# Ledger of designs, part 33: VH-VL binders against Cell division protein ZapD (zapD)

Target 1, 262 residues: Cell division protein ZapD (zapD), of Nitrosomonas europaea (q82wr3)
Amino acid sequence: MLYSSNAILLTVICYELPLSERIRMLLRLEDLFDKIDFFSARDTSFEHHAVLVALFEILDVTSRSDLKSDLLQELDKQRTMLEGLRSNPEVSEKALDHILQDIRAAFRGLLDIPGRIGGHLRDDEWLMSVKQRMSIPGAACEFDLPAYHYWLNLAPEIRREDLKDWITPFTPIRSGINIVLNMLRNSGKNCCYTAVQGLFQQAGSEHQAHLLRLHISSEFPCVPEISANKYALNIRFVPWRSDHKTEVYEEDIPFELTFCSL
Key: E = the ipSAE of ESMFold2; O = the ipSAE of OpenDDE; V2 = 0.75 times the mean of E and O plus 0.25 times the DockQ between their complexes.

## First folded at step 22 (VH-VL; framework fv_spartalizumab)

Design P3 (from O1 with heavy chain L103F; at its last look DockQ between E and O 0.87; V2 from the best seeds 0.77)
Fold by OpenDDE, look of step 22:
Structure P3 (fold): chain C 262 residues (1-262), chain A 122 residues (1-122), chain B 113 residues (1-113)
Amino acid sequence: as target 1 above (262 residues)
Amino acid sequence: EVQLVQSGAEVKKPGESLRISCKGSGYSFTKYAMHWVRQATGQGLEWMGRIYPGDSDTRFDEKFKNRVTITADKSTSTAYMELSSLRSEDTAVYYCARVEGPFYGLYGMDVWGQGTTVTVSS
Amino acid sequence: EIVLTQSPATLSLSPGERATLSCKSSQSVLYSSDNKNYLTWYQQKPGQAPRLLIYWASTRESGVPSRFSGSGSGTDFTFTISSLEAEDAATYYCQQYYSTPLTFGQGTKVEIK
């Protein structure tokens, strides 16, 4: 029996903990857009259905927030800050120019959005009927939505064109989110730490962060539990699939930690 | 482990050129600027210049502008500093040091090489 | 160029005592855009490369003991060791990265009696 030693490819897992509702929302939207990109590139009706699910979720999330205004304000803030750093010797002028161009482009795109985000979908009665049924578990079957069933049976190319029409108006939103999140993720100093016997604690004022990023090797079968407030950061590494909430991974674990802020 | 390893000691004559290497390991080489700083015996620290390996953006002290060249090879994660027209005053320990960039992470030189001793004598 | 002047040149203290070092810049190193002071403090022991202790004038580098601190803004900065240990004997340098060229102070040598 040739035990094919499946060399478990060790990977680094990144954990991101949002420390505000605003950042949480942006991360959720990023995830939804990533799903849309992934499934829209494929051909099956199941995958295209997944696109619509994600799209409707985006619609719901964006309907409850002033995302457009928020992104515009943040982009402007970042632009101003970055422009002020142009003369700094530690700043790459080339890199700075590129990011400023991206910010300007995204900013303009956001301004060009007519009315409310997702308005083009809300105005589509058929899509809204589909959305309404999809909110009920299992209620998107053929007998519930004959027209949707028909659409799902169209050629993938036709469906993809429709999906493109529905997704394209969100491009400025996505661009804005990507820029803000990228800036956020790159805003902090990356530091290396060791959790002694699965525990790590840090006291300090650096906790005005908006996002925590942890990088941990997959060689350690544990999951980080993070508690952060203005006074302290506590990280407990819990063994994977542990039935006991009080159990700690009793090994030293090297990890990287970044406090990110806008 | 994050490390910067520099090339070995150099003995040069006046008028010659010097090339020192600095190899980075344990981190993303393109996300950090590489600075060069020298220190004469018993003296303070003197900044020479820096490079961003990611886009090859370089800056120099004008004092060295016509004599110093800083380059980086991303494929080998190695930065180079070349100093031409050497003088006795160039006798010093030369350090490479990384700084996180390109527009965030401006947190100083957090990792240093071990230093390269350079002696310029007739 | 921005000139950094450190004082005193040498500081001789006993273990447990408080060390206060000054760094004055010829120009402000405060950026109004991000409200950060672009000043660092380094520790250098004989035969070793400098070690980063403080950045942005008052933020302590990871792994640096809490007895080390930095304060100040604009042109006047202070580095403090709250309680000196024998291992703290070194030369301390301030450095600005506000404008090109980057410059260092002349250093303060801390000696432990």
Scores: ipSAE 0.743, ipTM 0.873, lowest interface PAE 0.7, mean pLDDT 92
Fold by ESMFold2, look of step 22:
Formats: structure tokens, C-alpha cells, sequence
Structure P3 (fold): chain C 262 residues (1-262), chain A 122 residues (1-122), chain B 113 residues (1-113)
């Protein structure tokens, strides 16, 4: 039997809380690159405009960081740690060799980046003029940027060729981010808990955690408010849309929690 | 819920072969190694071997390597342990247990099967 | 192979008392690359499969009461039950997964008077 328009579709929602500014930046970049992949595969000029907005946001984020050096350092740290575990009987050598090959490829790709991240875009005077105009609300209309308007009126496949050329040089950075975040997400033990009357407290310190991951069924119309310090983890589940700041979703709520660190 | 369900008790004669199944449910079968551990009456625990079903990577205690075969079927989420040329000292309870891996995790055997009692007697 | 020696063999105590169990390894079970001891503690009650309590020598498994703890590094390890309860009567095993074959200690039986 098929679902009606009013059928409840239950999912498991994952909430990720970055506990350091470095992880926060990586999650933001992951989100931007995912959106670029989605919209660049589409056909409308509106969607391709959104790809350029995301690309320019990536330039802004990466201009304020030592992202390349941070990724190289983390990849080397992980490579060294994993090689030192090779003799452990719980480690699959086949799986280990596979991930080490991926790390080596990403590391080499990062080293091979010519100049600064996004230099291919920064050196394009036309793109930079478009970027400058887009920073002003409403200033990217056809009468402000006739050459950009022309580009938006090209066939989608022609635009997509240009987009590919602008996106592809980021591949080494994307690979490094994906490896680091995947390792981080797999670094912790997933545990089941129940919040009593919408409240959960756990003693102890997760001072080494870089990311918290929380899974909860969408059948519970609430969201977690998480506070963690060296003495305790506190989670308060609140109605997802509440008129009262002190309101708690006062039911017993099963959830899963993972503390992730590298 | 996460479960490991083993095949039922067996009575065997010396020289015969034993095959025990362990079906996992409620988790990603290929993310975990499956271990086999046995325990004779009144004695401690003895590790026999393990397999990662995802890549078939296997390890055995060398004292069993000529008699034990450990396999897994990903499509049914079931691991198997076969022990040949049985002797009376193989009389034990046989357990399966999972360990997260294959290179991160490694938290020990967090879920165990119920055990399979095997008696080897003439 | 790595031999794990547990002491005492049997420990009889009253409710509320502290139980202290020792596990000594014939060689180090510490991997320097991740700075973790690959040593676990299991509880086994009669007729039941073992239950994981502690991994990496000192990290308590989820759902395990806080009265259970582990400590030590390298070759000398300690398992402590801070205030014994009646349901803690069981045999406790340490186990190493540093090298093949994986080995267990011979067990410490904890009895409640």
C-alpha cells in the first residue's frame, strides 16, 4: 500500500556539533562543495548562479586560513598513526592499505596545488569583477553585468563546461576534507541513551572530542541543545518551534550519541 | 536491536566436523569483525580466530589453523566457523562476538552470541 | 604469545566493599602510535556470555555503571569495583588484543558474602 499525502515519513536525523573552529570550517566547506555538485548538475541559469555564489564563498573562507597546511599535517598524522597499528590483530591489512593509498593520493594532490587555493579563480579578472558586484545586494542584474548576463544565457551544457573548469582545481582540497571528516565521523563509538523527560546528563570530560554526533528519530518533534565541558555533557531537548525559551520537550526520548576525535 | 544468534547445540563423535553459524542483525555487518571464542566447562576463554566479512581478511590462533575455517556470507549477514577432526577436548561452549573495525574503532567484543554448546564424545 | 596473569583467583567480599583485581601482561600491550593499551575487561555470570565492561584499559563501555573502573598501562593493569553490589558476583577476565593470538587471563571469581 502507497503512502497518502498525510502519511508520516519517519527518518533518523543526525545533528553534528563541531567543538573546534577548525572542524567547523571543514563542515562549512563540505556543505558548500555538496551544494556546488548538486546545482552544477542542474540546467537553469539560476542554479548555475548559485554555483558561482558558493564558489566565491569558498574563496572567502579559504583566504582566511592555512587550510592546505592544516590538511597536510592532519593527513600525515593519520598516516603515521595508522602505519603504527599495522601489527594489531584487529586491523585488516587490506582495508589499511586501501585507506593509506587514499591518504597518499590526497597528500600528493595537495602538494601539487600551484600557488594559493583558488588561484585559478583569483587570477580571472572577469570572475573577480562578478564576485565584487555580487557582494552588493541586488547589484548583479543584467544592466550591471551585461557579460555575465550573456554567459547566463548560454546553453546549460556550455555553462557547465566553464563550471567544470572552475570547480575541478578544488578537487585536492575536497579529497583532503572528505578523508579527514570521514575519519573523524568514524572515530567514536556510537552509544544508545534515553533522555528522561527531555533531559540528559552524563558525567565526565570529553576534552579531546572535536565533534559530537547525535541521532534521533524525526517522530520526536524536538531538537537538542547541547552543552559540553570538562565536568559534564548536558543535553536539553526543546520543541522544534517553541514560543517559550524555557520550554522542554517533556517526554522520554531515545537517541544515539558519538564523541568523535582525531 | 543489535543481536548475534548462533545455531543450536550439537553432539558429535571424535573425527567428525562441526559447523556453527552466527547471524548478525541490527547493525552494519561489514563494519565489524566476527570473532570466535570457546570455553570448556570450568575453564577460561580461548580465542579461535576472526574474519572481517567486508574484505574476507582472516586471522586464526595457529593451534587451530589446520582444523578451523572461518567464513562469512555478506548477503545473509552470517558468519560460520568450521572445526574438523574433532576431539573430546573440543567439548566447549562456542561464542561469536563482534568488534568494530577495520582500523578505527577496535573497542573490544561489545556484542556476543548466546553460545553454542558442543559435546564431543564416543 | 602474550600471557595475562590475573590475581587473586578468588575474591570474597561483603556488599559495599571495594574489589581490586590485577592483570599482568607478559609484555606491553601499548601501541605508541595511538597511545592506547589494547586490554579489555569482561564480566561473565554463570550460564551467560561475557559482557564488555572496559576497553583500552580505562574506558568504560556505554551502559556500564560508574562503580566499575580500570587503570594501568603497559604490563600492569587494575580493575576496581568501588562499592560492591550483589549483582556483581561473577568471574572477571582481562583480555589483550595487542598481538595474535588474542588471549584472556584465567579469570578472577568475585563472590559476595
Amino acid sequence: as target 1 above (262 residues)
Amino acid sequence: EVQLVQSGAEVKKPGESLRISCKGSGYSFTKYAMHWVRQATGQGLEWMGRIYPGDSDTRFDEKFKNRVTITADKSTSTAYMELSSLRSEDTAVYYCARVEGPFYGLYGMDVWGQGTTVTVSS
Amino acid sequence: EIVLTQSPATLSLSPGERATLSCKSSQSVLYSSDNKNYLTWYQQKPGQAPRLLIYWASTRESGVPSRFSGSGSGTDFTFTISSLEAEDAATYYCQQYYSTPLTFGQGTKVEIK
Scores: ipSAE 0.718, ipTM 0.883, lowest interface PAE 1.1, mean pLDDT 89
ESMFold2 (binder alone), look of step 22: mean pLDDT 92; pTM 0.944

Design P4 (from O1 with heavy chain G105N; at its last fold request DockQ between E and O 0.78; V2 from the best seeds 0.78)
Fold by ESMFold2, fold request of step 23:
Structure P4 (fold): chain C 262 residues (1-262), chain A 122 residues (1-122), chain B 113 residues (1-113)
Amino acid sequence: as target 1 above (262 residues)
Amino acid sequence: EVQLVQSGAEVKKPGESLRISCKGSGYSFTKYAMHWVRQATGQGLEWMGRIYPGDSDTRFDEKFKNRVTITADKSTSTAYMELSSLRSEDTAVYYCARVEGPLYNLYGMDVWGQGTTVTVSS
Amino acid sequence: EIVLTQSPATLSLSPGERATLSCKSSQSVLYSSDNKNYLTWYQQKPGQAPRLLIYWASTRESGVPSRFSGSGSGTDFTFTISSLEAEDAATYYCQQYYSTPLTFGQGTKVEIK
């Protein structure tokens, strides 16, 4: 699946479909934090501008006050469930104690957040003025925001100190998200299937999943369209560029599928 | 393809020691526990113990007190079971089997080795 | 130690008939924290290693035909072959992994007349 002896370098593409709005939010936040890590480590003003764009998007996503409470509730639910399995002979005590320590640290960090998530940015009048101008098409040009233009012309290591101060207060939220998504992704049984002529149907899911993960070789120039309800899962693989009139990608396609649950 | 390949059949005398290997391939060796189960001729299955190769967490049936040693070598993806002070009642087919873990997906023994026949006779 | 008692010891049936196997546990094998019964069913044919059929009492392993099913909770479990086929002649074991030591039932031998 990952290698061809005919000199084509193949990759495996993972498609993740969140099956609830809560998981969708966590995946979006994870993506934004990953971009922040990548671009803040770079040196250009363009890349550091992208960090600020991602930070402001995090503020928009986290403006709902229930995220902190949702993470606390999920972490406590998982802690309680894992503690109840401690005597199970299939559970590693060392692995259990490690994850419980991580959950405890994330839980305490979330409790210790003063006020609402992102308050350190919302209380920064300069940053909020930049954010406001960015909502207007073209309004973040140098002549519209000369102080921001000045900041972008600082040495990258100086900008990174500011970025660090703006990013670091999100650490408790980020830790909670990472623990929840890691537990979710490690749940479920990975199964191999073949879509016959680009189509796959499965009946008999016995529990609601929160995330579906699908792995397929990049050698197949198609993408999965997934339709799921509690009675059936339908996957049709379509050409990666489709004009809405295109039929399925009619080839037998091996793929891997996992239903993940918390 | 996921496979567990065990070392070959052995004939032993009482008082000797037994060491069986189980090499896993086609999967992440440290993601699964390795279990040891034996079966005397015409009898049922008897669990001996298990190890998680990733953290060396080990459990075993107390009836094998001080006779059983279960280990794993991550670098060769191989688990080992040693049984000392052999008796005629230890004559059995010995199986290795994997179980996913160490915290999630605690399903059952989904892949088994082919079995190692061990005869203990004087 | 949890004792699993299977019945009947032997079940002799014709192809197409329904086979029903019982497994009784001396203690509950249900963890309330995840609401799972830690009980599995295995099939073993002569000269072969066991094959996992059912885990968590009722969940079918991948690649296992739909004629095989499991049910029950706590202490009383049932394994069913809805329409017996010739290749189903085997010994079937239940097994708990609720507590150490892991234990198996003594087996139910299913024979085809």
Scores: ipSAE 0.703, ipTM 0.877, lowest interface PAE 1.1, mean pLDDT 89
Fold by OpenDDE, fold request of step 23:
Structure P4 (fold): chain C 262 residues (1-262), chain A 122 residues (1-122), chain B 113 residues (1-113)
Amino acid sequence: as target 1 above (262 residues)
Amino acid sequence: EVQLVQSGAEVKKPGESLRISCKGSGYSFTKYAMHWVRQATGQGLEWMGRIYPGDSDTRFDEKFKNRVTITADKSTSTAYMELSSLRSEDTAVYYCARVEGPLYNLYGMDVWGQGTTVTVSS
Amino acid sequence: EIVLTQSPATLSLSPGERATLSCKSSQSVLYSSDNKNYLTWYQQKPGQAPRLLIYWASTRESGVPSRFSGSGSGTDFTFTISSLEAEDAATYYCQQYYSTPLTFGQGTKVEIK
């Protein structure tokens, strides 16, 4: 009996918890852009459909906020802060110049966006008709959208060109988001903790964070349930696929925690 | 576990050069600056310089600028400090220490090597 | 260079007593851009490397006991041990990383009676 010791490859899972709607929105948009990148690189009609779905979701998310203004303000803030640290001995000048260049580029790109984010898609009546149908579950079938069905049957190269035209105008937005989120993710000190019997609580001023990052080994079949407010951070580890919502993973769990702020 | 391990003790003569190594483990070597600090017997701490292994950005105290060379090998996660034209005054314990960076999280020297004793005598 | 002056040179106290150490900077180590004081406190025991206790003047390093604290801003900084323990016998250094070159204070030796 060759016991194929299926060496379960242990991985570290990163959990990110946004502590504001602003950061939540940025993370959602990041995810959508990642999906766009992934699916646009593929050739099937299903994948290209997924790109459009993501684009339409971006439209919806961005319609609810002044994202452009917010990004510009944040980039400017970060630029000013970083420039002020140029003389600091712990700052690498090369690294500083690089990030400042990126910030400036993103800032300029954002300024060059005419009107509202996604205006180029909103002005396309055909795309908006597709979007409208996609909002109805199962309503994106060929009999509902014959023109869209036609498009889906075009050669992948042709579809990709269209997708490129639709995606490209979002590049400044994506760049801005990436810069801000990278800064956010790199802004905190990583600390090691242990949740005793699946519970962890911390009180303190560090709760002014905008993002929590947890790193947990996959060897523990549990999921963190995080509650954070200005008074305390509570983490409860729940067993994976537990039938009881009140059940706690009753083991000590080591984890890393970072409080991130802009 | 995060560790900085330095090379062994050195005995040198005036005019010679020394090279000390500091190997980092348990962390991302390129994300931290490596500082070199020395301490003469019964004296305070003296900063010599630092390097960011990620981009090789270096800074030095002008006092040592002409005699000290700091390098880093990313492939081995090892930083080096070379001091030339040794003098009796260079007799000290030399430490490497890491600082997180290069733009954020500038928290000071949170991990130190065990120190390398250097004796310069005729 | 920025000169850091620590006082007193030596502090002899009994267990349980409060220790207060001063570090004065020849110039401000506060960056207005991020509103942080680039000052650290280290503990060094004989024959050992320094240990980081406080960074940004008032933030405790992970694993550092709560009895250690730092305060101050600009040019005047204070390091406090609320209740001394025998193990706290050491030399304490302040250090600035505001500008090159990095500089240390001359140290305060804390002795436990």
Scores: ipSAE 0.848, ipTM 0.950, lowest interface PAE 0.5, mean pLDDT 93
ESMFold2, look of step 22: ipSAE 0.692; ipTM 0.872
ESMFold2 (binder alone), look of step 22: mean pLDDT 92; pTM 0.942
OpenDDE, look of step 22: ipSAE 0.812; ipTM 0.926
ESMFold2, fold request of step 23: ipSAE 0.670, 0.696; ipTM 0.864, 0.878
ESMFold2 (binder alone), fold request of step 23: mean pLDDT 92, 92, 92; pTM 0.942, 0.943, 0.942
OpenDDE, fold request of step 23: ipSAE 0.843, 0.848; ipTM 0.947, 0.950

## First folded at step 23 (VH-VL; framework fv_spartalizumab)

Design Q1 (from P1 with heavy chain L103F; at its last look DockQ between E and O 0.81; V2 from the best seeds 0.75)
Fold by ESMFold2, look of step 23:
Structure Q1 (fold): chain C 262 residues (1-262), chain A 122 residues (1-122), chain B 113 residues (1-113)
Amino acid sequence: as target 1 above (262 residues)
Amino acid sequence: EVQLVQSGAEVKKPGESLRISCKGSGYSFTKYAMHWVRQATGQGLEWMGRIYPGDSDTRFDEKFKNRVTITADKSTSTAYMELSSLRSEDTAVYYCARVEGPFRGLYGMDVWGQGTTVTVSS
Amino acid sequence: EIVLTQSPATLSLSPGERATLSCKSSQSVLYSSDNKNYLTWYQQKPGQAPRLLIYWASTRESGVPSRFSGSGSGTDFTFTISSLEAEDAATYYCQQYYSTPLTFGQGTKVEIK
């Protein structure tokens, strides 16, 4: 059952489906960095604890990845492609020079990272002991981690200085991720469709796509279930609160769809 | 609904100047270039120039560059084309059309204005 | 400037027949960096603005029926209507945006007998 009110402002909701493991990781990292920015600006120990949880999750997400090399390779690929389009009359040279400057800065920053992503955290024995304890349900209590309890009781400004020191070394990675995801999100043509009785099917497949983006008004209390194979793309809109897997939100639903590739 | 709405038809005398507006709605005005294309009666299409409203990056066909001025006003989502020193051969329908950019997209002119008929006669 | 030459000038066919239009460019419109031909096809009916059908030589614009297709690379391009319908009577233009000035072909008028 959905709660609906005339006072609720309608928004357009974007659903993003990563179609490769590498894009999935970039989206996860983007989400974690957004949370870090939000909570590190807050004052409570609960919110600063959430920053550390997000930082440790970044370490886990990147633990089996050569993200630095992957970002360097992708940035150079995009730089080369963009330079080759410089003479195209539909390209603004001012806009091109701006994005190329951003790519160069991110590329340089990534090269300057000594070692692996997050090495500054992995080499901190105290932080790693906190991380290890957090993996045990309920084990981050006061009596289990007295030094961490002490840190959480410091003034927010003091904690925030430590958080800044722990967050700032990720800036080159974040810059590279933002450039790649922005280029990806702007790489496809947005198309308007209507799902008939909550169902939509399109023949064929986007062999090159790395990300699928779907926009729908929040006035429709449903969520998309998206599947693709080599023969068809299928989208089924289900009520947002549904435990039954075959349930369909049976109304005509306008939505927008974009296939994105690098 | 994405629309380009142009100013109305005009009748001009040789030597006068022409100014046509093209108001965009239903899309991000600064994400797209605005092109100007004209067509004399029973003739083909002729590109005049284009502007990116976001950074004012502007290109012209050289044969119009000394007579044409292309501008845009981001606050009103309106592009303008001015053609000076009109001649009878400038009699045409003038279109605006958008192209996604400024370095991604590049899908051609996907939305066109309705056209502005301009007659130059003495 | 790049000259686009279309042929035939006029094509008169019956409904259901296949229409094949040629566009030849005086120089290549292929960018090697993204491997795309910067050539579009437009449909124009009398008293109307052009309508984009195909971009990058072969990619169909959204909402364009599947009977319309484009092919070719470099300098030689083909536009095809697989099964002609009465509403397809129009003039079809190719256009390049590889270099300034942007140029259009002279058009092919498709008539339904």
Scores: ipSAE 0.705, ipTM 0.882, lowest interface PAE 1.2, mean pLDDT 89
Fold by OpenDDE, look of step 23:
Structure Q1 (fold): chain C 262 residues (1-262), chain A 122 residues (1-122), chain B 113 residues (1-113)
Amino acid sequence: as target 1 above (262 residues)
Amino acid sequence: EVQLVQSGAEVKKPGESLRISCKGSGYSFTKYAMHWVRQATGQGLEWMGRIYPGDSDTRFDEKFKNRVTITADKSTSTAYMELSSLRSEDTAVYYCARVEGPFRGLYGMDVWGQGTTVTVSS
Amino acid sequence: EIVLTQSPATLSLSPGERATLSCKSSQSVLYSSDNKNYLTWYQQKPGQAPRLLIYWASTRESGVPSRFSGSGSGTDFTFTISSLEAEDAATYYCQQYYSTPLTFGQGTKVEIK
């Protein structure tokens, strides 16, 4: 078998470590919305099932949080900050106007949400029955949910219409999250460092960060273990699929690090 | 490696126009502002203007507003500075420098070109 | 425009000594919106382009030795080299990016005896 030396395309892997529960929640929601976009664009019942799973997870993640209020507050904060920088020579007026418009749009959309986030799904008894059953591992089979089985066998176009109706009310939430996360990700300066023998330590005056972003080339078969507190940042690079939990990747590794804050 | 490479030295006469290029490599060209700074021999640094290649937003020192044009070509990752109606006082080394932006990463000029020597003489 | 005045014009010190440079601005370069001072420090050696050392008045650029530091707020800023090395002989410039036009100080020349 001629192993065609598939030129392993080296890629850069980005690792994001949230440093607060608030940011962790936003990142999780972002991931869920990304999955919804990906699977809703496809045609199979399996993929559309994945959309519902993601929607139900969104309901769970948002059920105990005041996400709406939090996003409104953060968007207003960012708006105020950005408006204050309008005269700065390093600020593009075009870019500023664009982001401010986005913020205003998202802000208005959030205000227009009646009641709690996801209320439109919670009020749907059929969907909630499906959600309840799906909380049991493997309990989403045809014999468990005949009506759901029927829905899964409808034409993809019909299912997509339903999915659209269920997803659309989340648009302001998604927009708000995207804006906040983009602001967060762009808030810090990207710096280049080298982990000596797989270890990196930095004394932290900058530990007021909300998000840590680390970029590493895939050419290094290692994974970063990050420990951050108010006193120090410690990064240990561990070999991929190491049999020894205490093993460190004993090579010098170049990486990029960004401390992000809102 | 991130670098800015400028065009070669120029010798001009008063009244002529100058065009200097600055090519960026090793980074996302559209995410950084490109500044132009000049330095006369034995003198300090003087800011001329900047451009954001992503949206072509430009700012200038009013001192040069009527004489300077700054442009950027995204396809070639190259910024240009044109200075018209040259004077002897325009004799200097001209630098391009990048700044990360547009927000909130408002930092200093972290990468500089090697400089372009411009001599204006009759 | 904001005028930056540096002092002293020339500083001559021995290796190992502490260097203290001043930069005063005619106007505050502090933005209340983000509580940041938009001031940078550059090092320039003869025949070379400037090198960024400090931004936001006190944040050290990546790769810059720890002996370099910046402090101050509003209109008064200080750049410090805790222990001078021979390689630190250069002209140091402060620069504001608070408002257009961007402006530089006249520079302080540091000489090593």
Scores: ipSAE 0.750, ipTM 0.884, lowest interface PAE 0.7, mean pLDDT 93
ESMFold2 (binder alone), look of step 23: mean pLDDT 93; pTM 0.949

